# VH-VL binders against Iron-sulfur cluster assembly protein CyaY (cyaY), part 3

Target 1, 110 residues: Iron-sulfur cluster assembly protein CyaY (cyaY), of Azotobacter vinelandii (c1dj52)
Amino acid sequence: MSLTEARFHELIDDLQQNVEDVFEDSDLDVDLENSAGVLSVRFENGSQLILSRQEPLRQLWLAARSGGFHFDYDEAGGRWICDASGDSLGELLARVTLEQIGEELEFPEL
Short names: E, the ipSAE of ESMFold2; O, the ipSAE of OpenDDE; V2, 0.75 times the mean of E and O plus 0.25 times the DockQ between their complexes.

## First folded at step 1 (VH-VL)

Design m3 (framework fv_miptenalimab)
Fold by ESMFold2-Fast, scan of step 1:
Structure m3 (fold): chain C 110 residues (1-110), chain A 120 residues (1-120), chain B 107 residues (1-107)
Amino acid sequence: as target 1 above (110 residues)
Amino acid sequence: QVTLVESGGGVVQPGRSLRLSCAFSGFSLSTYGVGVGWIRQAPGKGLEWVAHIYWNDDKRYNPALKSRFTISRDNSKNTLYLQMNSLRAEDTAVYFCAHRPYYGSGFDYWGQGTTVTVSS
Amino acid sequence: DIQMTQSPSFLSASVGDRVSITCKASQGISSYVAWYQQKPGKAPKLLIYDASNLQSGVPDRFSGSGSGTDFTLTISSLQPEDFATYYCQQYNSYPWTFGQGTKLEIK
């Protein structure tokens, strides 16, 4: 267990708020819902992105149309890194958004 | 086309063990986000989730069944298993395996089910 | 565990009717609800996922709505093949749980 429950929750809340802000600031018509550590982003074409905290693993999970991705927090880098690919969360979010709706978004360091 | 076919059901006495198999095709259980699970249905009753396994071998269980049931897979054979131990009369049900493409989705493809009857 | 309660448990209707089935979660589950149709002797069929997304190949007379704790499956104009049992499922939290089912029968 590398993170306390309180710190993990704080990091996930901050992360989900930052992601929500990117979509809200975009020109995209999206429906956002954030409840109990789960952020869903619904696109106009009906597809979704879901960001969910996984408490026992201290991970963030991203579900996209193409598949699911798991992220560990990299304390030194201050960002979430995919445990399979090594890609950052921001890079993966941009990629799956482009794949699902054809739009490019810029994400901050997440 | 995704297909799943269950086998291994039958009549078994209380306290015994049984292993169910689910042969699948049309997808890889190595694909990110993909998972396969077991759902059961007692005669005349509703649906009850049993267990789920993800592409990365993460396993999730109904807590009521976790001590007696184990989910596993063999990717080389495209087969999912459910090991059921210490069977009880209340485990009598049709057992379905079902595919889930990612967390935001439901179970989009199901097998036809295999019947388990626990009877003395 | 999150309890999913469907209303009604039994519903009688005629071809051409509009029917709605509701599902209530005992706690907030965002939009993580799927709806299934099951015919006697058959496996369930996914109709709706993530509360309102229509599964590929499902007729558009089926629709889902709701968020948080209250969800509805609507069939705008019943067809003969729609007489079946319908289940909601939450997948917000483990264990995943189903409603008790709603049996839709011909009047």
Scores: ipSAE 0.005, ipTM 0.582, lowest interface PAE 10.7, mean pLDDT 85

Design m4 (framework fv_miptenalimab)
Fold by ESMFold2-Fast, scan of step 1:
Structure m4 (fold): chain C 110 residues (1-110), chain A 120 residues (1-120), chain B 107 residues (1-107)
Amino acid sequence: as target 1 above (110 residues)
Amino acid sequence: QVTLVESGGGVVQPGRSLRLSCAFSGFSLSTSGVGVGWIRQAPGKGLEWVAHIYYDDDKRYNPALKSRFTISRDNSKNTLYLQMNSLRAEDTAVYFCARVPLYWGYFDYWGQGTTVTVSS
Amino acid sequence: DIQMTQSPSFLSASVGDRVSITCKASQSVSTYVAWYQQKPGKAPKLLIYKASSLESGVPDRFSGSGSGTDFTLTISSLQPEDFATYYCQQYDSYPYTFGQGTKLEIK
């Protein structure tokens, strides 16, 4: 019961939109670019967070200055879970944002 | 396993051009956040960052070298290039290629280096 | 450019000693500092990234600390294979810059 390509793309599109909404609703001055399953968030200090779909593995990858994180979709929980730590995507996004720019953001369960 | 192997070094006269290659394996430069770059080390001296290129073709250069050096890659061959023009004696160094595992990062795997000697 | 200055440039120590190497940035680099080990004739090897994160496969006698402008690499109990040159690197802003290096020699 692996994810189909269509379902995987739908899930990635939905989560990337939710992440964009969090940053757009924040008081942070960020530059958002979303193209071909890659969402980049550029901060005022020039650094970035990158969320990208990895289609062959059916994973979402997060690249931050502090590290790279890979997520599998948990159908039962309706969320993306880090394959190394078991943390949710929302938890990791909040953590790396705080680490990278010193700002606290709250993410929904993604 | 991640490997990077440099080639193309040699002895060259001032004002000439030289192209270095770095063949890599164990990762893809199509992976989001991944980059590869060049770091050099003059004899008996420390490390100096030259340039790097990311998966999305974002290229960053040491401002002191940008006018003379060009970084490029061929993803189909898993190969990184450094085109060096208008070479000067101070460009004499061992040139290392190295992987940036994540955007805006450190270098986690390095090749063994290739030696460039600019002799006049 | 951000200048990274290491102290000392040269350090003499014995097997079993605890040693620390300091790296000072000319302006804040947050925690975006890496440390490398280089042996003669070899490529540098990553030890620490993000100031304090130990790279996989690196012995736990190596540790990093610091934030802002002051950073320290510590080796808790020197082994024979640890005698090498150590470099810090900031990756907070372009151009990326390295410290001048610290040569660790056997006493």
Scores: ipSAE 0.006, ipTM 0.588, lowest interface PAE 9.5, mean pLDDT 85

Design m5 (framework fv_miptenalimab)
Fold by ESMFold2-Fast, scan of step 1:
Structure m5 (fold): chain C 110 residues (1-110), chain A 122 residues (1-122), chain B 107 residues (1-107)
Amino acid sequence: as target 1 above (110 residues)
Amino acid sequence: QVTLVESGGGVVQPGRSLRLSCAFSGFSLSTSGVGVGWIRQAPGKGLEWVAHIYWDDDKRYNPALKSRFTISRDNSKNTLYLQMNSLRAEDTAVYFCARTYKYSGYRYFDYWGQGTTVTVSS
Amino acid sequence: DIQMTQSPSFLSASVGDRVSITCKASQDISKYVAWYQQKPGKAPKLLIYAASTLQSGVPDRFSGSGSGTDFTLTISSLQPEDFATYYCQQSYSTPYTFGQGTKLEIK
C-alpha cells in the first residue's frame, strides 16, 4: 500500500543518512550536500549522484550519469525497489558508483 | 559441497505444460542476497537465461518467456520450480538450474546442476 | 536488449599456447561481465565475474580484463583440460544475455 506522508519523509531521511554514512566512511574523496530533501554526491571526476524525494508519487528518484531511476518502497522487504528494473536502491547505487568512478561500495539494505 | 539437481524433463507435445524441479543443497534460499535460476541451451546452440528468484521473492524473467513460464520455490524442501505452459518446439533444450546473487550490483551463476532435457515434439 | 558478440567463434591452438577470446557489448555495461567454460555434455563452470575477478578454485592461468564494451578472457598457457567452449555473459540489464560462444579446439 501507499505510505503516509510522515512515514515517507522519515524513510527518505533515514535512507539519505545511510547513503551519506557509506560515502563518509569510504576512502573516496566525495563532496556531500544534503539540502531540503535533496542529497547530492559529487565525485572527484566531476560526476554526481542526486537522490531526491518525489512526494506526490511517494517515490525516491536517483539521477546518475547513466540516467534517472525511480523507486517505490517495498514494505514487506523494507527496501526501495526500482519501478523499471526491480533492482534495489543499494544495488543501483553500487552499480552507478562503479560505473562513474570504478570503485565498489557496499550499501546496507536501504 | 554445493549441489543442484534438476528433474522433470522429458518428451512433451506442443501446447502442453511441464514443471521442472531443482533440488539444491549446501546453501539456503533464506540467506540474504542469494538467488537461484534457470538457464537453457537448445541443441547445438548457446546459453539463454530464463528466469531467477531471490531470497526475498524478487522474480526476474526473460521478457520473451514471462507470459508462458513461472518461477517459484519451496524453502522447506530446498527446491526451485519452473512451470512451463504452452510449450513450443523452440523450447526444446537442456534446462540448467544455477545459484546466483543479488549483491553489490553483480550477478553471476557460480554453481550449476547438470541439466534436465525437455523435448517438445509432436 | 544488450547483445554480446564473441570473437573468434572458433579457435585452434596447441598446449602451451597463450590464447585470448574477446567479447563486445552493444552498449556500455561497466564491469558486469562473467565468463564460463563448458565441456561437451556438462554444465557451464564459472571462471571469472565482475570482468576480472577469478572464481575460487579456478587456475590462475585464466584472467579477465576490460570495461565498458570490450572484454577479454586470456589463458596464459593452454592445458589439455582447457579445450572447451567459452561464453561471456552480461548482467548489467535484463534480460541477461550470453555471447554466442567460442569453441577452443586442438590444432
Scores: ipSAE 0.000, ipTM 0.546, lowest interface PAE 16.8, mean pLDDT 85

Design m6 (framework fv_miptenalimab; at its last look DockQ between E and O 0.12; V2 from the best seeds 0.00; counts 0 for: pae E 6.3 > 2, placed apart)
Fold by ESMFold2, look of step 2:
Parts: C-alpha cells; structure tokens; sequence
Structure m6 (fold): chain C 110 residues (1-110), chain A 121 residues (1-121), chain B 107 residues (1-107)
C-alpha cells in the first residue's frame, strides 16, 4: 500500500460521510453517531454496524452482527475491497443491512 | 490474555439489594467495538441474558429485569457493575460476566467463572 | 421475545459417534445463532457463531448448519472431553435468548 497517513484518513472520512448520507436520505429509522473517527449505525431492532479505522494497517474495519470485515483501498479502482472475500464495501454494506433489518439499501459510490 | 472475574455474590433476603462487580483485563471497554455484559443461570436451569454495556455507554437490558437492575462501569478500574434491587427468589443464580468484541463477529467470546447469588429467607 | 426450542433435552452416546443437536427459533433469525458448550461448574464456552463459523481454537469435529428457523450443531466423532451441556442462542434482536440446553452424556 502507498497510502500516506493523511490520505488514508481523508479516504475514511469520505466513506463515512457517504454512508451517513445514504442512511440520512433513506426512510429508515436509524441512529447515526460519529465519535473519534468511528461511525456507528444503530437499527431499531438493536443491531448495529460499526465502521472504524485501523491506521497502522491502512484498513477500514466493518463490524456487523455476522462478523468483522477488513478492507484495503484499491487506488486503481477507487473502492474499498474486503481482504478476505474481494467484495466491495458497498456490496457488503448492502448485504449486512439486508441481513440485519430486512431492508434493501444501495451504496453505489462504495 | 483476556480475563474476567466476578465478585459480590452472597446470600441475601428477598427485597434487599446487591451489587456485583466484574474486574476484567486484557482489553479496554473504551476500545471501539467492545462490550461487556451479564448472563445468569438459575440452579438446574439454562442461561438467561441480563444486560449489556457497549464502549460508547449504550446499555441494553432484559426487559423482565430492567426495572430492578442497572448496569454501569468504571473505566479507570476496568470494572463492570450490576446493581440488583428488590431481589426475589427467582433471581437466585450464578451470574457470569462476559465480553463481546463486535469486530470478531462473535457474541460472548470470553466468560468469567461466575459469582453465586442466593435470595432466601 | 424470540424463543429458542432445543432438542433433544438429553442425549447419550459413545465415543466415536456422530451426534446432532437441533434448535428452532420462533421466528426467522437469519443466521444469527451461536452455540455454547458448558461443563459442570464451569462457564460456557463459545463454539459456533453466525450459524456455521467455528470460534478460534474449536476443533473442526464441531460444525453448525441452518438458517432462518432451524439450526443444527453436529459433533462428527464424539470425544471423551465433549461430555457437556450445549446451548443455542439467538443474537438477532434484544433480548438475546437461549435454548433450554442439551445434556450430552458418554455411554
């Protein structure tokens, strides 16, 4: 990875804002909290998604009820890619949201 | 190494209060994605979830217990508490403290040995 | 509340046997089920989460399957140390709830 510390944080800030925008624009009743660089999305049924940053690894981490997922930034494609499965962040967010609350939501920029 | 140690159990009369403690080490509850909680087991019975507190101080309770039980923490001591008020005979159980780390995708991955509460005349 | 109904309540088997324990949820919980092993006088130990994912350090003779409402824990070749009570648990929604347990005894 060629990411500088500053670029890494800028990319994480951008993706977190995008996720917040998607949920805010939705009709879903969710609690969004961003504190100390960690974004928490809490659903009505008590489940949540947690998006955090692991600076030494230059990774985005997503915690969902099904498990934890770790993403590297693919600079050529401009997307965050799961290091275990190859799924994009947008694909995984859509999948875990559907699994946790039964709602379809798209993250087309991710 | 993650460890959790419960204390504060004992024999008490119905209607009294008791506070349980869980001292833990090998992790910090201030770490994003961490949680700790209480699960109990009555004699000869199965497991029942009691309450849970997350790193951001979000608290969840078993609805049957929330009017009488309060979960809290002291991060400077790495300690979780369960305040139990208006105790009843059905509260007699071993109370376990357990950790969750949401980033691993597991629910309760480390448990203490438990502390016994007996509510009896 | 989501009820978890576990079957059988008691199981007797020999070393080397394949055994299965089932758990039925009162509504769909997708794959948000965990399985625990508890030996007498000890705390439960997490075996399986997300229906089929083994917890670190759990031998691969343990496996889990199912989705929706019906879930199964399987031990492919029973070992002497597997004598214990086994619990399923849903973590789909609050309050988290457990099955009543299955006591596995070695013949």
Amino acid sequence: as target 1 above (110 residues)
Amino acid sequence: QVTLVESGGGVVQPGRSLRLSCAFSGFSLSTSGMGVGWIRQAPGKGLEWVAHIDWDDDKRYNPALKSRFTISRDNSKNTLYLQMNSLRAEDTAVYFCARIYYGSGSLFDYWGQGTTVTVSS
Amino acid sequence: DIQMTQSPSFLSASVGDRVSITCKASQSISRYVAWYQQKPGKAPKLLIYSASTLQSGVPDRFSGSGSGTDFTLTISSLQPEDFATYYCQQYYSWPYTFGQGTKLEIK
Scores: ipSAE 0.045, ipTM 0.708, lowest interface PAE 6.3, mean pLDDT 88
Fold by OpenDDE, look of step 2:
Order: sequence, then structure tokens, then C-alpha cells
Structure m6 (fold): chain C 110 residues (1-110), chain A 121 residues (1-121), chain B 107 residues (1-107)
Amino acid sequence: as target 1 above (110 residues)
Amino acid sequence: QVTLVESGGGVVQPGRSLRLSCAFSGFSLSTSGMGVGWIRQAPGKGLEWVAHIDWDDDKRYNPALKSRFTISRDNSKNTLYLQMNSLRAEDTAVYFCARIYYGSGSLFDYWGQGTTVTVSS
Amino acid sequence: DIQMTQSPSFLSASVGDRVSITCKASQSISRYVAWYQQKPGKAPKLLIYSASTLQSGVPDRFSGSGSGTDFTLTISSLQPEDFATYYCQQYYSWPYTFGQGTKLEIK
């Protein structure tokens, strides 16, 4: 994409922090680990979500039990959009969370 | 430098058990985003994922093999194991150990040279 | 499970040729496709990931394209060391699955 490396890193850092905040503020029992651009969310039932930065592609990747998803940053909209479905990251995170643990969690515009 | 070295292969009779080992270096399974898995290749055939384990000790298996195979790790030794029980002729294959790096898309980016398992009566 | 149908199974070509190998997924997998090269008695070597991103150290005569269900590995000008078996792989969802392979032989 047209994002600079610095801008991309900033966006990823903010995104991962926002996702962490959502889980931390929830009543869910989750283990969070963020290291080297990989945010791991482990739920009580053992399932997990993995959000990883992909610097060469300027993408954020989401790994869930249901599959993987690529996200591009839409500067105009200020959000991450799945390259395959057009869904926002917040929408997909809510969906995969519900699928994996059966709990509804609202994510902000991400 | 990332390296993986498989061992434990051999010739066994059907119904027997065998444990494979994979010693790796250049990375740690205690590091977020790291995983290690087994992929096997029957003689003259393609590649088949067997099982993997990640830094959070999450284990996943090929559904066809889950009942007979068990993956485990010893972080203190940087070693991955594959316990194979009730072996069958169809389990004959080269068993590769490979690193999974989630930071680069959860790919098998580094592979060992494999260890050969032959199941025959 | 997601099936990866690779074609052709065998390909004969000469040094300098442009060759293409295709892989079709049984469902949309975005760009979660990797390509590997394997030589006899050796482990597979990662060539391309994310459908089109070249792995570090891989010659730029290798390229990948595609998204959704149809993917292609292309070698623009075949070199002697490129004769090997190639595999596509999806890492969209577990279980990860591979194509059946394409053996590239000298014509």
C-alpha cells in the first residue's frame, strides 16, 4: 500500500492496544500477550485469536479457528477492512469471538 | 540461524509405538508468535500436516491422526515430540519438523531434513 | 477441509522456458497461499507466501499471483536448479492442506 513504515507501525500499535483494551475491559477470562507485532488472545476454552502485523504487505492478519483474514487500512475511513469480504476488523473480531466462545463482545471501529 | 533436526525414525511393526523428536535452535517456543509442527510425506507422495504446537501450548491435530498421535514439547530443551501409537503401514513416511512463525503469516518457513518412519510387518 | 487442486502433475520444460503451475482451492482462501520447492531427499523450501510475496533469498524469476480460489506460480526463465517438485499450500484454516504437487522435469 501507500502507507509509510512509520505510519503503518503506529496504526498497528494503536490497533493492537485498542483490541487489548476491549478484552481487558470485558468480563471474559482471557490471556493476552503482545510481542514482536503479534497479539495473542487466548480464551478460557483454549481457543485463541492471533493478530499479527505483516510489514511487507502493510497488512494486519487475523488468525482464528474459522480461518485467517487479511486487513488493509483504509485511510479515508480510518479503519481496517478485510481484503476478501470488505468487513471491518471490528465486525470480524466480534464474529469470531462469538463463534469461539459463544459470547457477544462489541468492538469499536478499528 | 534457525535449525530443526528430527530424530527417532526407524522400522517398526504395525501396532507398535514410536516417538519422534525435533531439536530446534535459533528460536524459542516461549516467544510469542512461534510454533512448531510435524508434516509428513509418504514415499512418492505429497505433504500432509500432522500436528503443531504454538508458544501458548495450543495443540492442533490432523483430525485423521488425533486419536493415535500426541504432540508435546520440552521448552527447556527446545525439543518437540511426536508420540505415535498403533502405527499402520499408511503411516510410513518421512516426518518433517517445521517452524511456524505467526509474524510472517503462520507459515512453515523453516524445515528440518526429516526422519524416516517405516511401518511394515 | 479445504482442498488444493494443483495442475499439472507433471511438467516438462527446457532451460530458459517460462512455466506456470496452477492451484485451485475448493473455497475462497483470500491470499493465504504459499508455494514450496522440494528437491529429492530434501525438505520443502518456502518460495512465496501471501500468494505473491517472494520469500527472502528467492530469485525474482519466481512469482506468484491470484486471490480467492485460483493461484499461479510462475518461473519466468527456468534455470537448471529449478527442476524440482513444487507444492502449493493453503494456510487459511486448519487443517492446512497442500496441493498434490507438480514435478518439473527437464525436457
Scores: ipSAE 0.160, ipTM 0.799, lowest interface PAE 3.2, mean pLDDT 93
Fold by ESMFold2-Fast, scan of step 1:
Structure m6 (fold): chain C 110 residues (1-110), chain A 121 residues (1-121), chain B 107 residues (1-107)
Amino acid sequence: as target 1 above (110 residues)
Amino acid sequence: QVTLVESGGGVVQPGRSLRLSCAFSGFSLSTSGMGVGWIRQAPGKGLEWVAHIDWDDDKRYNPALKSRFTISRDNSKNTLYLQMNSLRAEDTAVYFCARIYYGSGSLFDYWGQGTTVTVSS
Amino acid sequence: DIQMTQSPSFLSASVGDRVSITCKASQSISRYVAWYQQKPGKAPKLLIYSASTLQSGVPDRFSGSGSGTDFTLTISSLQPEDFATYYCQQYYSWPYTFGQGTKLEIK
């Protein structure tokens, strides 16, 4: 079953809030901007993570220093899965954060 | 309206250097998710990715060209540069600049018209 | 490097025909394929990204399909302005690589 438009937007809004919460709780000096469905996380060293929604594909897109990643929602698992690697969004966010700023963060099931 | 305009091409002898420029408008490289790159095309041949630079100054190069080519930008002028050193006959090509917008998932969604580089004695 | 191979390299067709061009990746690249159109003396134009997503402003007669290693670009009813060279590109892994091109010519 593909996601409805309303369900898709609800899931993206929830995950963006959860990601913001992780960074806020981390005590890291980050600049968070959440505008028009795009969440931007700017680190102290000037690098960024960008989470955006692709409504026609029902995908979440992540832009990181290491590249762009696309995620499909797995209803059974209740999480977003990278369509290239099979990694969860939480696993990939932790990995790219470690790569860009050298800090370990734990993300919930997103 | 997004536009990109390349310049700096010409005829150059093997072993020399040349710098290409790409002036763009309608977007900023300081915008999160934006990138701009260079793609080249030898006469009668296909497309070859050369290099790109992203909004956060992350630079990626074709491994075959990394030792001789350097990508850079000047955000105040909305201009992208490609510094080409130790030029060889095989570098003869039309060089295009093109935009990447990771936020929409569009790779090379707008292109310039290209500038021609001929490496010949 | 991931090698992209297009088939056919040359295609002859008439206005109104349905034409398909295929692209094969040397390893699985999920949906990370874009298709470009290039007319003689002009810059390439993005037609499709993520294997099947049509770029804004591109006519509905163009469509893309496939995943993994095999991808297809289809033009449902060929128009005079469609005679051009078409390229596929993978963006799954660095370096980005393009297919060798398919030249679509009038019959």
Scores: ipSAE 0.015, ipTM 0.637, lowest interface PAE 6.0, mean pLDDT 85
ESMFold2 (binder alone), look of step 2: mean pLDDT 92; pTM 0.937

Design m7 (framework fv_miptenalimab)
Fold by ESMFold2-Fast, scan of step 1:
Structure m7 (fold): chain C 110 residues (1-110), chain A 120 residues (1-120), chain B 107 residues (1-107)
Amino acid sequence: as target 1 above (110 residues)
Amino acid sequence: QVTLVESGGGVVQPGRSLRLSCAFSGFSLSTSGVGVGWIRQAPGKGLEWVAHIFWDDDKRYNPALKSRFTISRDNSKNTLYLQMNSLRAEDTAVYFCAHSGWYLPYFDYWGQGTTVTVSS
Amino acid sequence: DIQMTQSPSFLSASVGDRVSITCKASQDVSTYVAWYQQKPGKAPKLLIYAASYLQSGVPDRFSGSGSGTDFTLTISSLQPEDFATYYCQQHYSTPLTFGQGTKLEIK
C-alpha cells in the first residue's frame, strides 16, 4: 500500500478531529464518541454517522443511515475520495447529515 | 440502557425446527453501523458465532450453519429472530444474542442466553 | 476461515500477579481482535476491542496489544473477581471466529 501505517493513522486522526470540530461548532445537540479508531456522531433522533478506519485496505469508511461509503486517500489533492462516486468526504458528510437530520453543515478541508 | 433478552429455547427432537427470539431495547437496529447477532456455546465448550444482521439488512452466516439457520428481524417489535431447521444433537447449546455498534462486529452487550437441547 | 488459537489453555495465578494470555490468528487480521471475560453461568463481557481499546467501564488493569497475527491480553494486578475464562475473537472478516478459551484459576 502507498500509505505507511503511521501516515494512515495520522491522516485519520486529523480528519476525525476536523469532523468533531465542525459538529462542536454547530448548534446541533450531538453526542460524539471517539474510541478504537471509530468516531461516532449520534443525533437527537437516535441515528448515527460512523467514521472508521480500515487499516488493511488503507481506507476510511463512513456508515450513514442511507448506506456505507469507502474512501481512498488522494495524495495529489490532499483529500479522501469515495471509491464508488468520486465525491470528497466533506461532500458526502454534508449530504448524509442533511438527509438524516435536515441540517446543512459544511466540512471545509475534507 | 441497552438490554437483550432471549426466549424460545427448550427441548426438541432431532430433525425438528425451533425459532428463537431476542427482544431488545436501548438502541434501534435502523441506526447506521448497528448490528445484532447470535453466538452459541455448547455445554463445557467455547463460543461459536452463528449469524449477524446489520442495520441495512445485510446478513452474514457461519458457513457451517447457513443452510439450516436463518436470521431475521422485526423493527416494529424491536425483536431479532433465529429460525433453526433440521436440528441435530450438536446444535445443543446456550444461544446468546448480542449487540454490535460497529460494522466489523465485536459484541459489547449480551443477553443472558436461552438453552436449546436437541435429544430424543 | 481464520483460526484463533489461545495460549495457555489453563493458567494458575495469585491475587496481585501480572498475567498475560496470547492469541494467534492463522492469517493477518490487522488490529481487529476483541477479548471477552466469561464467568460460569453468565454471558461473556467485552473487555478489549480492536486489539488495544478498553471497553467503557472495564478496569484499567486490563490491556490489550498486538497486530497482524499475534495478540496479548494482560492483567497487570489480578483481583479476586478476575478468575474467569477469557476468549479472543477476530472481527476482521466473516465467519467471525473465537479462540478456544483460557481458564484463569486461583493458585
Scores: ipSAE 0.011, ipTM 0.578, lowest interface PAE 9.4, mean pLDDT 86

Design m8 (framework fv_miptenalimab)
Fold by ESMFold2-Fast, scan of step 1:
Parts: sequence; C-alpha cells; structure tokens
Structure m8 (fold): chain C 110 residues (1-110), chain A 121 residues (1-121), chain B 107 residues (1-107)
Amino acid sequence: as target 1 above (110 residues)
Amino acid sequence: QVTLVESGGGVVQPGRSLRLSCAFSGFSLSTHGVGVGWIRQAPGKGLEWVAHIYWDDDKRYNPALKSRFTISRDNSKNTLYLQMNSLRAEDTAVYFCARDFWSGYKYFDYWGQGTTVTVSS
Amino acid sequence: DIQMTQSPSFLSASVGDRVSITCKASQSISSWVAWYQQKPGKAPKLLIYAASSLQSGVPDRFSGSGSGTDFTLTISSLQPEDFATYYCQQYKSYPLTFGQGTKLEIK
C-alpha cells in the first residue's frame, strides 16, 4: 500500500528539516530557501541542490548538478531509497555535495 | 531574464501533423529542478494542460492526448518541442509553453506569448 | 480526473472593491492549487501557489486561502489593472486541471 497523504508530508517535512540542520550546523556559506515544501540549497559557486516532493507519486525528488534522483519510502527500513540506484537519500546527498563543492558532510539516516 | 517564445503554429487539415517549438532564454532545461510544459486554450475557452518535461527527461502527458502528442527537447538549442499527430478540429487552440521551476510542483511561473493552431477542412 | 469549478463565472465590480473568487475541487487536493491572471490576448501570469503563497512581484492586495476542496482568491482593493480573467489550477494529481475561469469586468 502507498503512503497516506498526511504521512507522506510528515516524513518529508521531517527530512527537509534534518537536511537544513546539517547545512546550518556546517561552516559552509550556503543560501537555504524553504518555500511551499521545496527546499533549495545554493552554494557559493552558484550550483544548487533542490529537494522537492512529488505528492501524486509519493516520491521525494532530488535535483543535483550530476542529475535528478527519485526516492520511494522504504517502510521496513525507515528511509528514502533511490528507485534507480538503491542508494539512500543521506548517502546520495553526501555524494552530490562532495561532488559539487568538495566538502564532506554527514547526513543522518533520512 | 526569463523568456519563452512559441512558434510553428498555422492552419492545418484534419489528420495532418504539426510540430511546435518553444525557444527559451534566461534558464536552462539542464538546470536541476526545472521543467517546461505545454498548455492550450481553445477560442473563447479555458486552459487545458497538454504535456510536461523535466530536466531529467521525465515526461508527463494529459491522458486524453498522450497517443497523439509527444513532448521533447534539445538542450543544446534551449528549445522545447510538441509533436502533434492526427490533428482534429478540437485541437484548434493557442498553445503556450511555460516553465515549472520546482520539480516537485506543477504550477507555471513564466509563460510564452502563445502560437495559434487552427485545424479546419 | 479532478474537476475544478470556479464561482462565479462572471463578476462585475468597481475600483476599490473587495472581491473573492471561489474554486471547488471534485476531490480533496490538500493545498495544491495555483491561481493565474490572464488579460485579453496575453499569456496567464502566476499569482498564488500552494493555495496561499504569493508569487514574487505580485501585489499584496492578492491573497489565497483554503484547503481540501474549497479555495478562494481575494483581491482586497481592486485596481484598474486587475480587470482580467482568473483561473485556478490543481496540481495534486495528473492530469493537471484548470477551472473554467472567472471574468472580472468593470461595473
């Protein structure tokens, strides 16, 4: 069964806050914008990461310089998993951040 | 600054094909989180969504039009296309292209001027 | 498909009036509604997204409200440039659908 609309939004609100916290706790000069459920992270070099929700599909979407990634919630594992690669959201966020700005960040299990 | 300009409209006979183009500037469809789509408006009527394409090549269609219409892009030319096949009188409309800047939402923040397609015998 | 029904289809008002346009969805769409303004011969312009979020550059006299199935666009003090046709759009599920439009005319 798919996630209910209420559960879907609860999960994504929580993960977006956790992602914001990681960047705010870092020493990185980033511009964070959370508007209408879309979180954007703009780096000093002009590149960005965008976390958006695709409610009709119950997916979280990540846009990064290297490409777009779509995630389904894995209820058994309690985490968001990329539907193409099987990577977790936290793993992929760390990888694309390192690729775009050369900084190693640790993300919680998202 | 963001601009979108449609072209390729005209008068065409029923059953024929037509390809519309949308040239855009001020953004790239390679920019992550960006999408662009087609919306049409029949004379004196309201707006009807046609199709949408995202930076990662994810494509979405109005189910009523999916079998006859195909959306595509050429990122090297900053151009969006709509291939329309088996045209019918009810496809007569102004066709707008529009940008969706946030991939998780399907609202349109910038629109082109529109190009007119008239299907008549 | 989710049907969007606007009320009224036509509205006559004077400069300085407060007016409201309503949009009703055939199914619950949470807050996933946008509002557009269209002037004759022109493309639509985004006013509101996520039911209540004002698009950058849009005057504060425009506001949106509602959730679930009932949504309202309000213009608190009409200006001459506000006489146009207004459309709501749902984006909860595909296909994306628009209301039939509300034409706001000068009285």
Scores: ipSAE 0.006, ipTM 0.573, lowest interface PAE 11.2, mean pLDDT 84

